# Designs tried in a protein design chat: miniprotein binders against q9bqp7. Part 175

Target 1, 240 residues: q9bqp7
Amino acid sequence: VPQNWFPIFNPERSDKPNASDPSVPLKIPLQRNVIPSVTRVLQQTMTKQQVFLLERWKQRMILELGEDGFKEYTSNVFLQGKRFHEALESILSPQETLKERDENLLKSGYIESVQHILKDVSGVRALESAVQHETLNYIGLLDCVAEYQGKLCVIDWKTSEKPKPFIQSTFDNPLQVVAYMGAMNHDTNYSFQVQCGLIVVAYKDGSPAHPHFMDAELCSQYWTKWLLRLEEYTEKKKNQ

## First folded at step 18 (miniprotein)

Design Li7
Fold by ESMFold2-Fast, scan of step 18:
Structure Li7 (fold): chain B 240 residues (1-240), chain A 82 residues (1-82)
Amino acid sequence: as target 1 above (240 residues)
Amino acid sequence: SKIWVYVTITAPSPEELYYIVKRIMRLAWEHGGETIYVEIEGNEALILLTLPTEELAEKFAEEVRRLLEELGLRVTVTVERE
């Protein structure tokens, strides 16, 4: 149990759209400051077991590709992920038209992979937007907030070459999603409440993406784990 | 205080692998445990789990080994003590 409990949902907020909500999705810029990001907190608080698994993967890849090949491979993975996110932002932007769409963006295997998910996504409220938790003092940059099958979700887009058919295949991704959710729900730049999450794992070969939907109860369970990781991070910084 | 358990399995097909992984995750939950990570690569899976006590971890490991022996599949179960 975390020593300092704070709720993920804001009882003063509604998930229902109101007339003052902007028609254009929000895109608040991420500002550099001393407040830690969600990804930094998670990277600094990995378990010994997570470190072991990452080192095992790294050594296997270096053995296969060489050190220079491994560096090139990881750079390419990063670049492909960045391009995938840029393509999704473009596709989901309300100002995009068929004439403005880049045919090369639509030809990628990752974009083919997510087509069946995208047909169920509507009501986009935020894209590539910064969130900050004013009370818990952390910040993040979320991919997307939209309705998935009629439910308002924080949506996180992931790329993978290997199958990830279980939510447990996504490491700390559920923690990342609920951290963004809790921040957004308490961030004065936003007026709505998000209670659900969605992790979408897209595949390079165009195989159908795996959606991992997180209802309010599951989000609450992962939120408790996120609070423990944040507490561990804060304690480590005090003992620095 | 949590006991870590590693399970590695090999199945004849990815379809069979997915079914047995789900069964192992369910078995862990029944013993009060939690599945932390699942890695799938071809016909092999690695499952990382925690169980609340050493007694429950040993019982879980025994049941996993028995289950996969009955299915004729290769399995390694490693219980890590702090």
Scores: ipSAE 0.611, ipTM 0.862, lowest interface PAE 1.4, mean pLDDT 87

Design Li8
Fold by ESMFold2-Fast, scan of step 18:
Structure Li8 (fold): chain B 240 residues (1-240), chain A 82 residues (1-82)
Amino acid sequence: as target 1 above (240 residues)
Amino acid sequence: SKIWVYVTITAPSPEELYWIVKRIMRLAWEHGGETIYVEIEGNEALILLTLPTEELAEKFAEEVRRLLEELGLRVTVTVERE
């Protein structure tokens, strides 16, 4: 049990849409400052085993591609992910200008991979939107909040070249999702409640994406682990 | 306080690899353990797990070795102390 436990869900909020909800998905801009981001907390609190696996992977890739090849590869992976997110924002946004601007991105294998998931996505409430947990002092930028198969979810879009058929294959992604969820549920810029998560792993070759749905109970379990990572980050920062 | 275990396996096909990994994850759960990470690359998989005690980690490791010996497959199981 973390020392500074705080609930993930806000009992004062509803997941039901109401007439005062905006017709366009929310897009609150990210305001960076000394408050840590979810990704920073996770990167700074990796276990010794996670660090070992990452270094082993780097060494194997450098051996295969060379130093320059490895740098180009990682840069390309980052760019592909960025383009995939831009395409999804365009597809899910009701704005004509955004859809027209990102037209060229709609033909990728990653977008083909995710088509069967998108058919079950509706009621988009937020896209590429900033969240901040005022009490726990962290920030993040979530991909999407929408209904998946009738349940309101924080949805995280991932690209992969290797198969990720298990939620355990997604590394710290479940922690990232629940961190965004907890922040949104307690952020005054939002008025609704999210209790479910969805990690969607899209594949470059167009193979069907793997959806990893997280119900409220699973989200609560990962939330406890996120609080422990946040506590570790805070302690490391105090120790300089 | 948890005991870390690494399992690496090679299967003849990706399809067989999927089911073997799933069995190993289930076996870990039955021993009170948790699967932390699964990496699949071609016909090889790496599974990173934790078990609550040294005794349970060793029992789990022996059962994994037995399972893969019965399947005629190569496996490496490494139990790390804290």
Scores: ipSAE 0.635, ipTM 0.869, lowest interface PAE 1.3, mean pLDDT 87

Design Li9
Fold by ESMFold2-Fast, scan of step 18:
Structure Li9 (fold): chain B 240 residues (1-240), chain A 82 residues (1-82)
Amino acid sequence: as target 1 above (240 residues)
Amino acid sequence: SKIWVYVTITAPSPEELYMIVKRIMRLAWEHGGETIYVEIEGNEALILLTLPTEELAEKFAEEVRRLLEELGLRVTVTVERE
């Protein structure tokens, strides 16, 4: 049980849109470096088993590609992910025209992969936007907040070359999503509440993306695990 | 405080693989365990799980081995003892 327990949902907030909500999605920039990010907390608190699996994958890749090849491969994967996120932000931004969009960003197999998901996405509230949990002292940069099949979600876009058909295939992604959710729900820069999450795994070959929807109960379960990871991070930092 | 278990399986097709993975995840849940990670590569899967006690982990491992033996499929189950 987390020692510094805090609720994921804010009872003073609603998930329903109202007339005071901006028509343009929010995009709040990150401006602090000393407060830990969600990704840093997760990377610094991996279990021995997670570290083992990551090292096994790394050694296999180095064996196949060589050290220089592995470095180029990981750089390419990062760049592909970045371009995919840029394309999605462009597609979901209501004020951008097709003439202003980079056609090369819109032609990837990853974009084809998510077409069936995008048709169910509407009511975009935030894109590439900073969140900060003032009480728990962590920050993050979330990809998207929008309605998916009528439910307001924190949506995280992922790219993969291998199938991720189970939510358990996405490793710490559910923790990342609920960490952003809890921060946003208690961040004064936002006025609405998010109770659901969505992890979308897109595939390079254009095969249909796997959506992993997280309802309020599942989000609450992952939130407890996130609080434990945050507590572990804080303890390690104090003892270092 | 939890016992870690690794399960590696091979099936003739991805569809069969996914069905078996779901069944293994359900077996873990029925024994009070949790599925932490599932890695899919072709017709192979690696499943990382936790069980609350060594006794439950061994019981789970035995049931997994029996299940795949009955299906005529290859499996390895490794229980990390404390």
Scores: ipSAE 0.714, ipTM 0.893, lowest interface PAE 1.0, mean pLDDT 88

Design Qb0
Fold by ESMFold2-Fast, scan of step 18:
Structure Qb0 (fold): chain B 240 residues (1-240), chain A 100 residues (1-100)
Amino acid sequence: as target 1 above (240 residues)
Amino acid sequence: SPELAEELVQSIEWLAKEVEELLRMGDLWYAAWMARMAVDFAEDLGDPELIAKVELLLAEARIAAGDPRAREIIEKAKKIAEELGSPELIEEVEKVRKKK
């Protein structure tokens, strides 16, 4: 149990819509500051084993593809991911914006992969929006907050190539989601409560995406693990 | 080098313990995802016994999730255990099979 434990859920908030909620999904811009991001905290607190496995994967890829081939592969993975996120933001934005979306982005295998998930997504509250935990002092940029099968979720969209998934995006995915959740629940820019998470892994070949749903109990278990990582980060920062 | 091979073994064993914790937490899909990663690294190492052990962890995650393809993984691990003549591995295969 972390020394300075803090609750993930805010007892003063509800997940139900109310009249004060904005009619358009929130998109708070991420401001650069000295407060650490979720991604930085996780990166700086990787175990020696995680670091070793990541380097082993990287060296195997370089051996197979060459230095230039690996750079091209990595750049392509990031570009495809960025385009996927942009397409999803367009699809989930208000109808007027959706009419202007690029038809070619909609034909990607990744978008085909998530179609069955998207039909169960509604009530979008936030898209590509910054969150800050005012008490625990960390920030993040979440992909989406919306109802999935009637449950309000922090939704994280991931792309994957089935034969060899991009390992750098695999470690600590659940911790990332709950860190955003806890921040949003304690950020004054937001008024609602999120208690569930959803990690959606989309596939390049268009095969059905996997929806990894995390209920409130599972989110609470991961929250404890996130608090331990945050504590470790804070201690390392004091000693450096 | 012997040092790098040993570090890879230790890292795979660490990952296996992480998978066991995820199974206890009930995060079956993420457990299977991490176990699949462990299989990939064990295959890179080329140790049949370790491959069989992490394959069985993947099978446990898939059985718990109700995935019918878990049977294929169990049969693969059984074949390796029999070829190695390992009583310990054969026992582990039997235990996973019984979890249905």
Scores: ipSAE 0.711, ipTM 0.848, lowest interface PAE 0.8, mean pLDDT 85

Design Qb1
Fold by ESMFold2-Fast, scan of step 18:
Structure Qb1 (fold): chain B 240 residues (1-240), chain A 100 residues (1-100)
Amino acid sequence: as target 1 above (240 residues)
Amino acid sequence: SPELAEELVQSIEWLAKEVEELLRMGDPWYAIWMARMAVDFAEDLGDPELIAKVELLLAEARIAAGDPRAREIIEKAKKIAEELGSPELIEEVEKVRKKK
């Protein structure tokens, strides 16, 4: 059990829309300060086994592709992910303006992969929006908050190449989602409550994306694991 | 290299235990993702017995998720277990198959 437990859900909030809420999705800019990000906390608290497996994967890829080939490969994976997120933000935004760049983004295999998921997404409340947990002192930038099959979710979009998945971005995905959820539920910039998560893994070849739905009970279990990682990060920071 | 092979075995075994915990926790989808990673590393190592064990774990996760692809993975694990002549692995295959 973590020493400083704090609840993921806020009993003063509801998942139902309020008439006074904005009609457009929120997009709070990320303001950097000394407060650590979710990704920083997770990176700094990886287990020995996680570190070993990532290093093994990296060395294997370098042997196959060469150092320059590996750099090109990882840069391409990053660029594909960035473009996928930009396309999804464009699709889910209520604005109807399509530039040449947006047209190119909308025609990727990754976008074809998620079409069946997008049909079940509605009621978008936040896109590429910053969250901060004022009590636990961490920040993050979440992809999307919307209803999936009628349930309000923190939605995280992932890209994957089936033959050689980018292992570095796979570890701790559920912890990332619940960390954003807990922050949003206690962030004064937001008025609603999220209790569910959704991780969507899109495939480059257009094969149907895998939706990983996390209900409130599962989110609560991962929240406890996130609090342990945050505690470990804080203790390590004291010793540096 | 021998030390690295031993550390890889230990890391794959650690990952397998993480998958088992995820299944007990009620997250078969993330368990599938972690099990696929275990299979990838086991294939990199090239140990047929370990490959069969983590393939079977992947099948167990897919059964828990309701994924029909579990059948093909069970058959692959069965073939490896039979080729190795391992009564223990053959028994584990039958245990997983009964869960369907």
Scores: ipSAE 0.663, ipTM 0.829, lowest interface PAE 1.0, mean pLDDT 85

Design Qb10
Fold by ESMFold2-Fast, scan of step 18:
Structure Qb10 (fold): chain B 240 residues (1-240), chain A 102 residues (1-102)
Amino acid sequence: as target 1 above (240 residues)
Amino acid sequence: DPEEKLAEELVQSIEWLAKEVEELLRMGDLWYAAWMARMAVDFAEDLGDPELIAKVELLLAEARIAAGDPRAREIIEKAKKIAEELGSPELIEEVEKVRKKK
C-alpha cells in the first residue's frame, strides 16, 4: 500500500462539458522542470525482470538486424510514432488541418488502423497537452483527452509493428495513462475530471487497432500501482 | 556459462510474466493480459521448453476466452497436444479446465 496515498479522482470536478469550455482543445506546453516526468519515474523504477525482458528483446533485435540495423530500426520506430501522433492531432483538431503535404501522414497504415476507433471519438478537450500533479510533484505530456463512446477518457495512441511489437511502449502503459489522469484531475490549468482511460494499439499494416478501455475501477487499481512506483522513485532520488 | 545463466533468467522472467498475466486477469484487464501472455509465449518459444510453452499458451487462451476471441480454441488444442506428448497429468488437467471456460 503506498505510504502517501492520494486520490486519482477529484470529487470537486465534473466530466460533463461546461458552456465556458473553450471550443479549441487545450494544448498546454510542456516546460522544463526539476520535478520528474511520468516516463522518467517509470524508467527509473523498472523491476529487474522488466529490465531483463527489455534487454532480451534488444539482443534478439540486434541478432536479427545487426547493431547498425537496430539503431536504424529504433530511430524509424520513433519517427513513425511522432508522425502518427502529429497526424492524429491534425485529424482531431477542429481548426484547419494541414493540406497536401500531410496527406501522406493521413494515409499511413497506422491511420487506417485507427479509423474505426476515431469514429467513436468526439468532444476533444486536450491534445498534446502538458499536465502537472501539483501535490505529488510530477509532470507529463498526454496525447489526447476526448469522449470515447460517450465516456471522457485519457487516450494514449500506440504504434505496433506486426509481427514484432515494440515491447517498451506497452509495458507500463496503463500506469502512464492513470498518471496523466491523476495529474490532469488536480492540475489548475484544467477544470474537468477524467475517470476513464483508453489505450489504442495501431498496426503498421493497417489491420484494425485494438482499443483497451479502462473503466474507473481499473484506473483506480492502476493508480495505486503508479503511486508505489512514484514512491520508489522518490526514495531512489533521495539516496542518489 | 553465460548462455546457461541467460536461459535460467529467461525461465524466471517467463514465470514472472505468467504471474503478471494472472494478476491482470483478476483485475479484469483482458486486452493487456492477452498482450502480456503473447509476450510470454514468444519468450517460451525462444527457450524451447515445451512445458512452459504449453503453460503460457493456456494463459493466452484463458485471456482470449475471457475477451470473447474465438481463436482461443486453436491455442487450447495446441497446448493439449504438447501436454499429451509430455505425459503431464497436471498440464492435461489445466488444458481441460481452460477448455470448459466458455
Scores: ipSAE 0.534, ipTM 0.785, lowest interface PAE 2.0, mean pLDDT 84

Design Qb11
Fold by ESMFold2-Fast, scan of step 18:
Structure Qb11 (fold): chain B 240 residues (1-240), chain A 100 residues (1-100)
Amino acid sequence: as target 1 above (240 residues)
Amino acid sequence: SPEMAEELVQSIEWLAKEVEELLRMGDLWYAAWMARMAVDFAEDLGDPELIAKVELLLAEARIAAGDPRAREIIEKAKKIAEELGSPELIEEVEKVRKKK
């Protein structure tokens, strides 16, 4: 159990839309600063077993693809992920000029993969937006906050190549989602409450993406695990 | 090397415990995702007992989620258990099969 427990949900907030909510999704820029990001906290608190498994995976890929092939593979995964996120932001943004400029990029297999999920996404409130937990002192950049099948969710978009997923992006996915959720719920730049998460795994070949929905109870369980990782990070920083 | 094989065994066992925790939390999809990763590493190592053990965790997650593909995984684990002649592993296979 974490020593410094803090609630994930803010009882003063509601998930219902109100008249003060902006008509355009929020996009607060992530500014470089000394406050740690969610991804940095998770990376710096990986167990020795997580580190070993990632290194083992990397060495296997290098043996299969060669050093240059592995660099090309990793660069390609990075680029495809970036383009996928840019395309989704364009699709979900009410900005016509962005959609027109990126039209060719919107025709990837990953975008085809998520079409059936996008039909159930509405009421977009934030896109590629910075969150900061003012009390727990961490920051993050979340992908999307929108209603999925009528429930307001922090939505995290993931890409995967069949048959084998990119293993480096697999660890700690639920912790990222709840960390963003807790930060947003206590960030003065936002006025609403998020209680659910959604991890969407899109496939390169265009086969239907998998939506992994996390209800409030599951998010609360992962929040406790995130607090333990944050506490470990803070302790390690003190000893540096 | 023997040292690297031992570290991989320990890491797979750690991952298996993480999957068991996810199953207790009721996160069946993520449990299956992580169990599939454990199977991949166990196959890389080539240890039949570990392969069967982590495959049974994957099958348990998929049975709990109502996924019919779990049956194929159980049969693969059964074959390994029988070839190894492990009464403990055969018992684990039967426990998972009964979770229908």
Scores: ipSAE 0.725, ipTM 0.857, lowest interface PAE 0.8, mean pLDDT 85

Design Qb12
Fold by ESMFold2-Fast, scan of step 18:
Structure Qb12 (fold): chain B 240 residues (1-240), chain A 100 residues (1-100)
Amino acid sequence: as target 1 above (240 residues)
Amino acid sequence: SPEIAEELVQSIEWLAKEVEELLRMGDLWYAAWMARMAVDFAEDLGDPELIAKVELLLAEARIAAGDPRAREIIEKAKKIAEELGSPELIEEVEKVRKKK
């Protein structure tokens, strides 16, 4: 069990919209701080086995593509993901606009993949927005907070490539979502409560994206695992 | 190298254990996702017994999620278990098949 247990949900907050909520989605900028990010905590607390498997995957890819080919592949995966996130932010916010070049690149794959999920997304409250857990001392940048099928969710957009999955993005995805959720629920920049998560895996070939919905019970189970990772990170830093 | 192969076996066994916990948590989709990764690494290693074991975990996740494609995976694992003549694997196949 975590030594420094803290609840994921805030009993003083509601998931219902109210008159004080802004009509435009929040976009709090991420500020550089000595406080660790969610991704930093997770990266610094990977198990020996996770590290070994990622290194094995990397060596297999280098063997197939060459060192330069692997760097190009990894850079391209990152760029496609970034453009997908930018396109989604633009689609979900009246304040954003897409560049014509980027729009053309995304129309034939990832954006088509996610269309059926976007039909069920409404009530967007935050986009590319910073969260900070003041009590547990971590920070993050979440993709989106919106209602999915009537339930307020932290939504994380993922791109996937068939047949070669990008393994580096596979580990700890549910932990990222609940870490952002817990931070937002206790961040004074936000007034609402999120109890559900959604990981959306979009496909490059335009095949239907998969919505992985995480209810409140599942989020609570992952929250306990996240607290253990955070405790491990804190202990490592304390011993430096 | 034998040392790398041994460490890969240990890492795949660790991943299989993680998948089992995800199944107990009821996160069936993520369990299947991680099991597919375990299968990929087991196939890279080329160990038929380990391939059969992680294929059965993938099948279990898909059965629990109501995915009919799980039957093909079970039959693949059964064939491997029978070719290996492993009573333990044959028993594991039967346990997963009964969950249908």
Scores: ipSAE 0.682, ipTM 0.844, lowest interface PAE 1.2, mean pLDDT 84

Design Qb13
Fold by ESMFold2-Fast, scan of step 18:
Formats: structure tokens, C-alpha cells, sequence
Structure Qb13 (fold): chain B 240 residues (1-240), chain A 100 residues (1-100)
């Protein structure tokens, strides 16, 4: 259905480890340039309905919290998410890589929430690492690539305060994961193949996090939807 | 505003169709997540028929995932269908209930 279809998986790559694989997880820095990010492509191609629902949600929140209260709320959501990602990177990194750790950073309800999932995570290959699709010309910063229950996954960590999630971050979560996957599979900085995704939703109160596993077939279906969003972004950019 | 209510209705209907596609794809957890969002907006609009319809989508996702919370949602949708006297909606409730 996309005019310029490209495969998500790279037939020249394997998910099996080889002798050239690094002993520590990769952490390639994101370098800003004119190439669009996954988040920018998704933000610039929201449907009229998505935009309307997001605005409606914002208006309801402002009515409940006030202008300053809403700003404080959104700042707190961002800060909690950032802290959660920093703690997970610390937990999943070898001690040889991380010289110092903040013990208090590791004691949040979100970290308690995700403990049962972390027991099934091993073989970490990348953490907070930049990806670039050299053919389709987009970039991203993925959270983690590791084995979940023996399957190599792009893992995306999400925080949620029951009962309502931050609406903008929920619409396109699977597309974000597969966009990172396709980029990594075609990025010369990496040598392995990822075919599965995992979205982990952790809860502030320490309630057990939900692991949403996406197999290769589901990832392929979302990849087609991502290609359509990328095509729409490219067309909009041509027209100004 | 009647204009804003119509736009909200159209947006909820769009979201419901997205949920139906997720159910066909077999992404049951994400379908349930998005359906819950549709229910919240349908309640904001206050259209009982629409609320019942999106609640049935949420129940269908939860039944398929083996989630026992589906029963309470089905009962809520049934009450709305009976109060509205909609044969179509009553039949939809029965179809979802039989899937369990």
C-alpha cells in the first residue's frame, strides 16, 4: 500500500550473537541534523481526529488543574519518565560501564512495578542509543535492545499514573517501536537483527507493570502503517 | 456548542474504527487501551448509544485477552441498550456475551 515500500527486516542480518559483537551495550549519541526524528514524523502526521482529541484532553485538564497546575502536571510527567529511564539504564548497564550509581534513583514505585519484567530481561545490546535508517532517511533514540524471554526486542519503557495515561504518548506507541526496529536493522552502527518489540507500562503506585509483546508478524503490520506516516511526512515537506 | 459536539462525535467514531482494526490485527492489549480512551471521550460527549458501542469494543478486547473485568462492561452496555430500546444494540450485546 505505501508507494515506496521497504522491508523492516534485513535478510543479511541475524539475531544470534557473533564474535564481533561488543561486550558492553552500545550507546551511540543522537546527533541533531536536518534528518527528521521518529517523534517529529509522528507529531507532524497526526490526523485531524488525533489533534482534536488531544486538544479536548488538554482543555479538560486545564479546567481541572488551572493553567499553572497543568504545566506542573506535564512537567512532572516528563521528569518522572526521564528519571525512570535513567534508573533502568543504570540497572541494565554492567558495573564496569557505570562508575557511580544514585541509590535513591533505583527506589521508585515505577522501578518496583517493573521488577517482575526485569527478571526476564537479559543479553542487553543497546541502551539509550541512536538509530538511523540510511535508506529511508529518519533517525531516533531507542530506550533498550535486549532479550525478553529469550527473544531479542526493541523495548520501550512507559510510565503511567492510573487511571488516565498522557494521551499524546499513547496513540502511536507501536509505530515508534517498529520505526526504531527498522532503523536499527538497516543502521551500519549495528550488526544484529531485531524482529520483536516490547512496550512496558510501569505504574507509579508499584502495581505490576504490563509487558506488551509484539511478535514479528505484528511488527510487520505496524511497519506498513509507519511507512504510510513517513510517506505523508515527506509529501507535506515537499509542499512546504 | 453543537459544532464541537459533532467534531467530538466524529473523532470518537474514528477512534472506534481504529480499535476495530487493532482487534482484527490481534493486538488485544493495545486495542483495550485505545478502547478505554474511546469510552472516556464518549462519556464526555454523553451519548448513551455511543458509550455502549465503545464499551462493547472494550469488552470484546478483554474477553479475547481472558480478562474477567469484561463482564461488568457487558452488563453496563446491556443496561444502556435496554433503556434505549435498541434491538440492534441489544443484539450486539448478546453477540459479545456469547464470545465468553
Amino acid sequence: as target 1 above (240 residues)
Amino acid sequence: SPELAEELLQSIEWLAKEVEELLRMGDLWYAAWMARMAVDFAEDLGDPELIAKVELLLAEARIAAGDPRAREIIEKAKKIAEELGSPELIEEVEKVRKKK
Scores: ipSAE 0.706, ipTM 0.854, lowest interface PAE 0.9, mean pLDDT 85

Design Qb14
Fold by ESMFold2-Fast, scan of step 18:
Structure Qb14 (fold): chain B 240 residues (1-240), chain A 100 residues (1-100)
Amino acid sequence: as target 1 above (240 residues)
Amino acid sequence: SPELAEELIQSIEWLAKEVEELLRMGDLWYAAWMARMAVDFAEDLGDPELIAKVELLLAEARIAAGDPRAREIIEKAKKIAEELGSPELIEEVEKVRKKK
């Protein structure tokens, strides 16, 4: 369906890594320039309906919390998410001690929520690592690449606060994951292939996190949708 | 305003169609997540018919995923359909109930 189709998977790669140091996850620093990020592409290509629903959600929250209360709430959500990601990177880093991991698990409901998922995560290959699609010319910063229940996945960690779980990324979470996957599969800084995605939704109250697994077929379907968004972004940029 | 209410209805209907596509793709959990969002917006609007319709999409996603909570959602939609006296909506409730 996209004019400029490109495959998500790289036939020249296997799912078995050929890392120089197999015990230390890769952490390639993000390089910023005129190349668009995954999040920018998605933000700039939201549909009229997505924009309206996001604005409606914001107005409802402002009515409930007040303007200052809404700013405080969104700042707190951002901070909680940042701390959650930092804790997970620490927990999954092979250089961390067991004591440090236990301390991080006890710090918040989100970490308690994700404990049972972490039991099934092993073989960590990348953490907070930059990806670039050389041919399609976009960049991203992924959370984690590791085996989940024996499948190598791009893993994206999300926090959710019941009863207001709606956020901008809710519409495009699968697209973000497959965009990172396709970039990594064609990035010369990496030598392995990822074919699966995992979105983990952790809850503030400590209730069990939900692992949303995306197999290769589902990732391929979302990849086509991502290519359409990227094409739309590219056309919009040329016309501005 | 009436214009904002109409735009909200159109956006919820668009979201419902997105959920239907997710169900066809087999992404059951994400379909349920998006359907729950549609329910939240429909409840904000306060349109009983639309609430029932998006509740049934949530129930369909839950049934396909084997989630027992689907029963409660179906009963809620049934109550709304009966109160509205809508034969079309009552038929939709029964259609979803028969899915397994």
Scores: ipSAE 0.699, ipTM 0.865, lowest interface PAE 1.1, mean pLDDT 85

Design Qb15
Fold by ESMFold2-Fast, scan of step 18:
Structure Qb15 (fold): chain B 240 residues (1-240), chain A 100 residues (1-100)
Amino acid sequence: as target 1 above (240 residues)
Amino acid sequence: SPELAEELVQSVEWLAKEVEELLRMGDLWYAAWMARMAVDFAEDLGDPELIAKVELLLAEARIAAGDPRAREIIEKAKKIAEELGSPELIEEVEKVRKKK
């Protein structure tokens, strides 16, 4: 396994084996910046095959729904995802930020879908929080950092509609998670070390969500791939 | 057009290669997820050989993960391989089946 100048884990940070005390999760606001976001890097470095498959999927959906129907569909997917994230932030926040007029969000099929996952989530450290990698110069907004089955994880919540998943949001999901992890581990706003990832796919119909756990070894493998995408982004920007 | 069909073949083959790499990395769930996507695009194309190939990758991911649903996929791929009369594909089916 080749050495890397930019490791995903920070050797200056150690895990605390002690039982965590209740604390308010961190929520560092994301400020508009000229440095690239994780999502921008990934979007700008898609392979020609990824681009072709996404365009093929788009054309199939347009044939099924019509152009206006497709615009409505994509708008609804993004809105539902945003509302799902807002509901989870409220549920996982000890100070309860969701007002009564929005309580219908807590009863969605997506929230029902993740109930069995949420029972295994504790020790929330960060919610909807900005991360920046100080030396690699990229930023991101992560969903959640919490213990899942006793392991501190960067947790990414995804929504899916069977049988028509939104393909654009499913490519490069592991890269997104490890990019956030590496940034957080090297961001001075945070003091802890995260070594694991979790992608949770929630379903609109309330069927049980799937938890995809990524251990430290797998995260390290994806980190190498993320660094290649970041390098490709940087090189493309120089050649413009 | 024939050109567009060829580009879809190449893109699905690329996706299959990505799945093979995910299997080597040990990310069995994500490999299966991507293989399911490859199957969907291969079925849209209607190329039986490609469908069988990506279905075998899905089956391999599920076998490695201990998922019993792999058996049905192997049988589907076997039928396609036999209908095509492809010795290479038939051998590939047998390799995957023996892993179980």
Scores: ipSAE 0.663, ipTM 0.837, lowest interface PAE 1.3, mean pLDDT 83

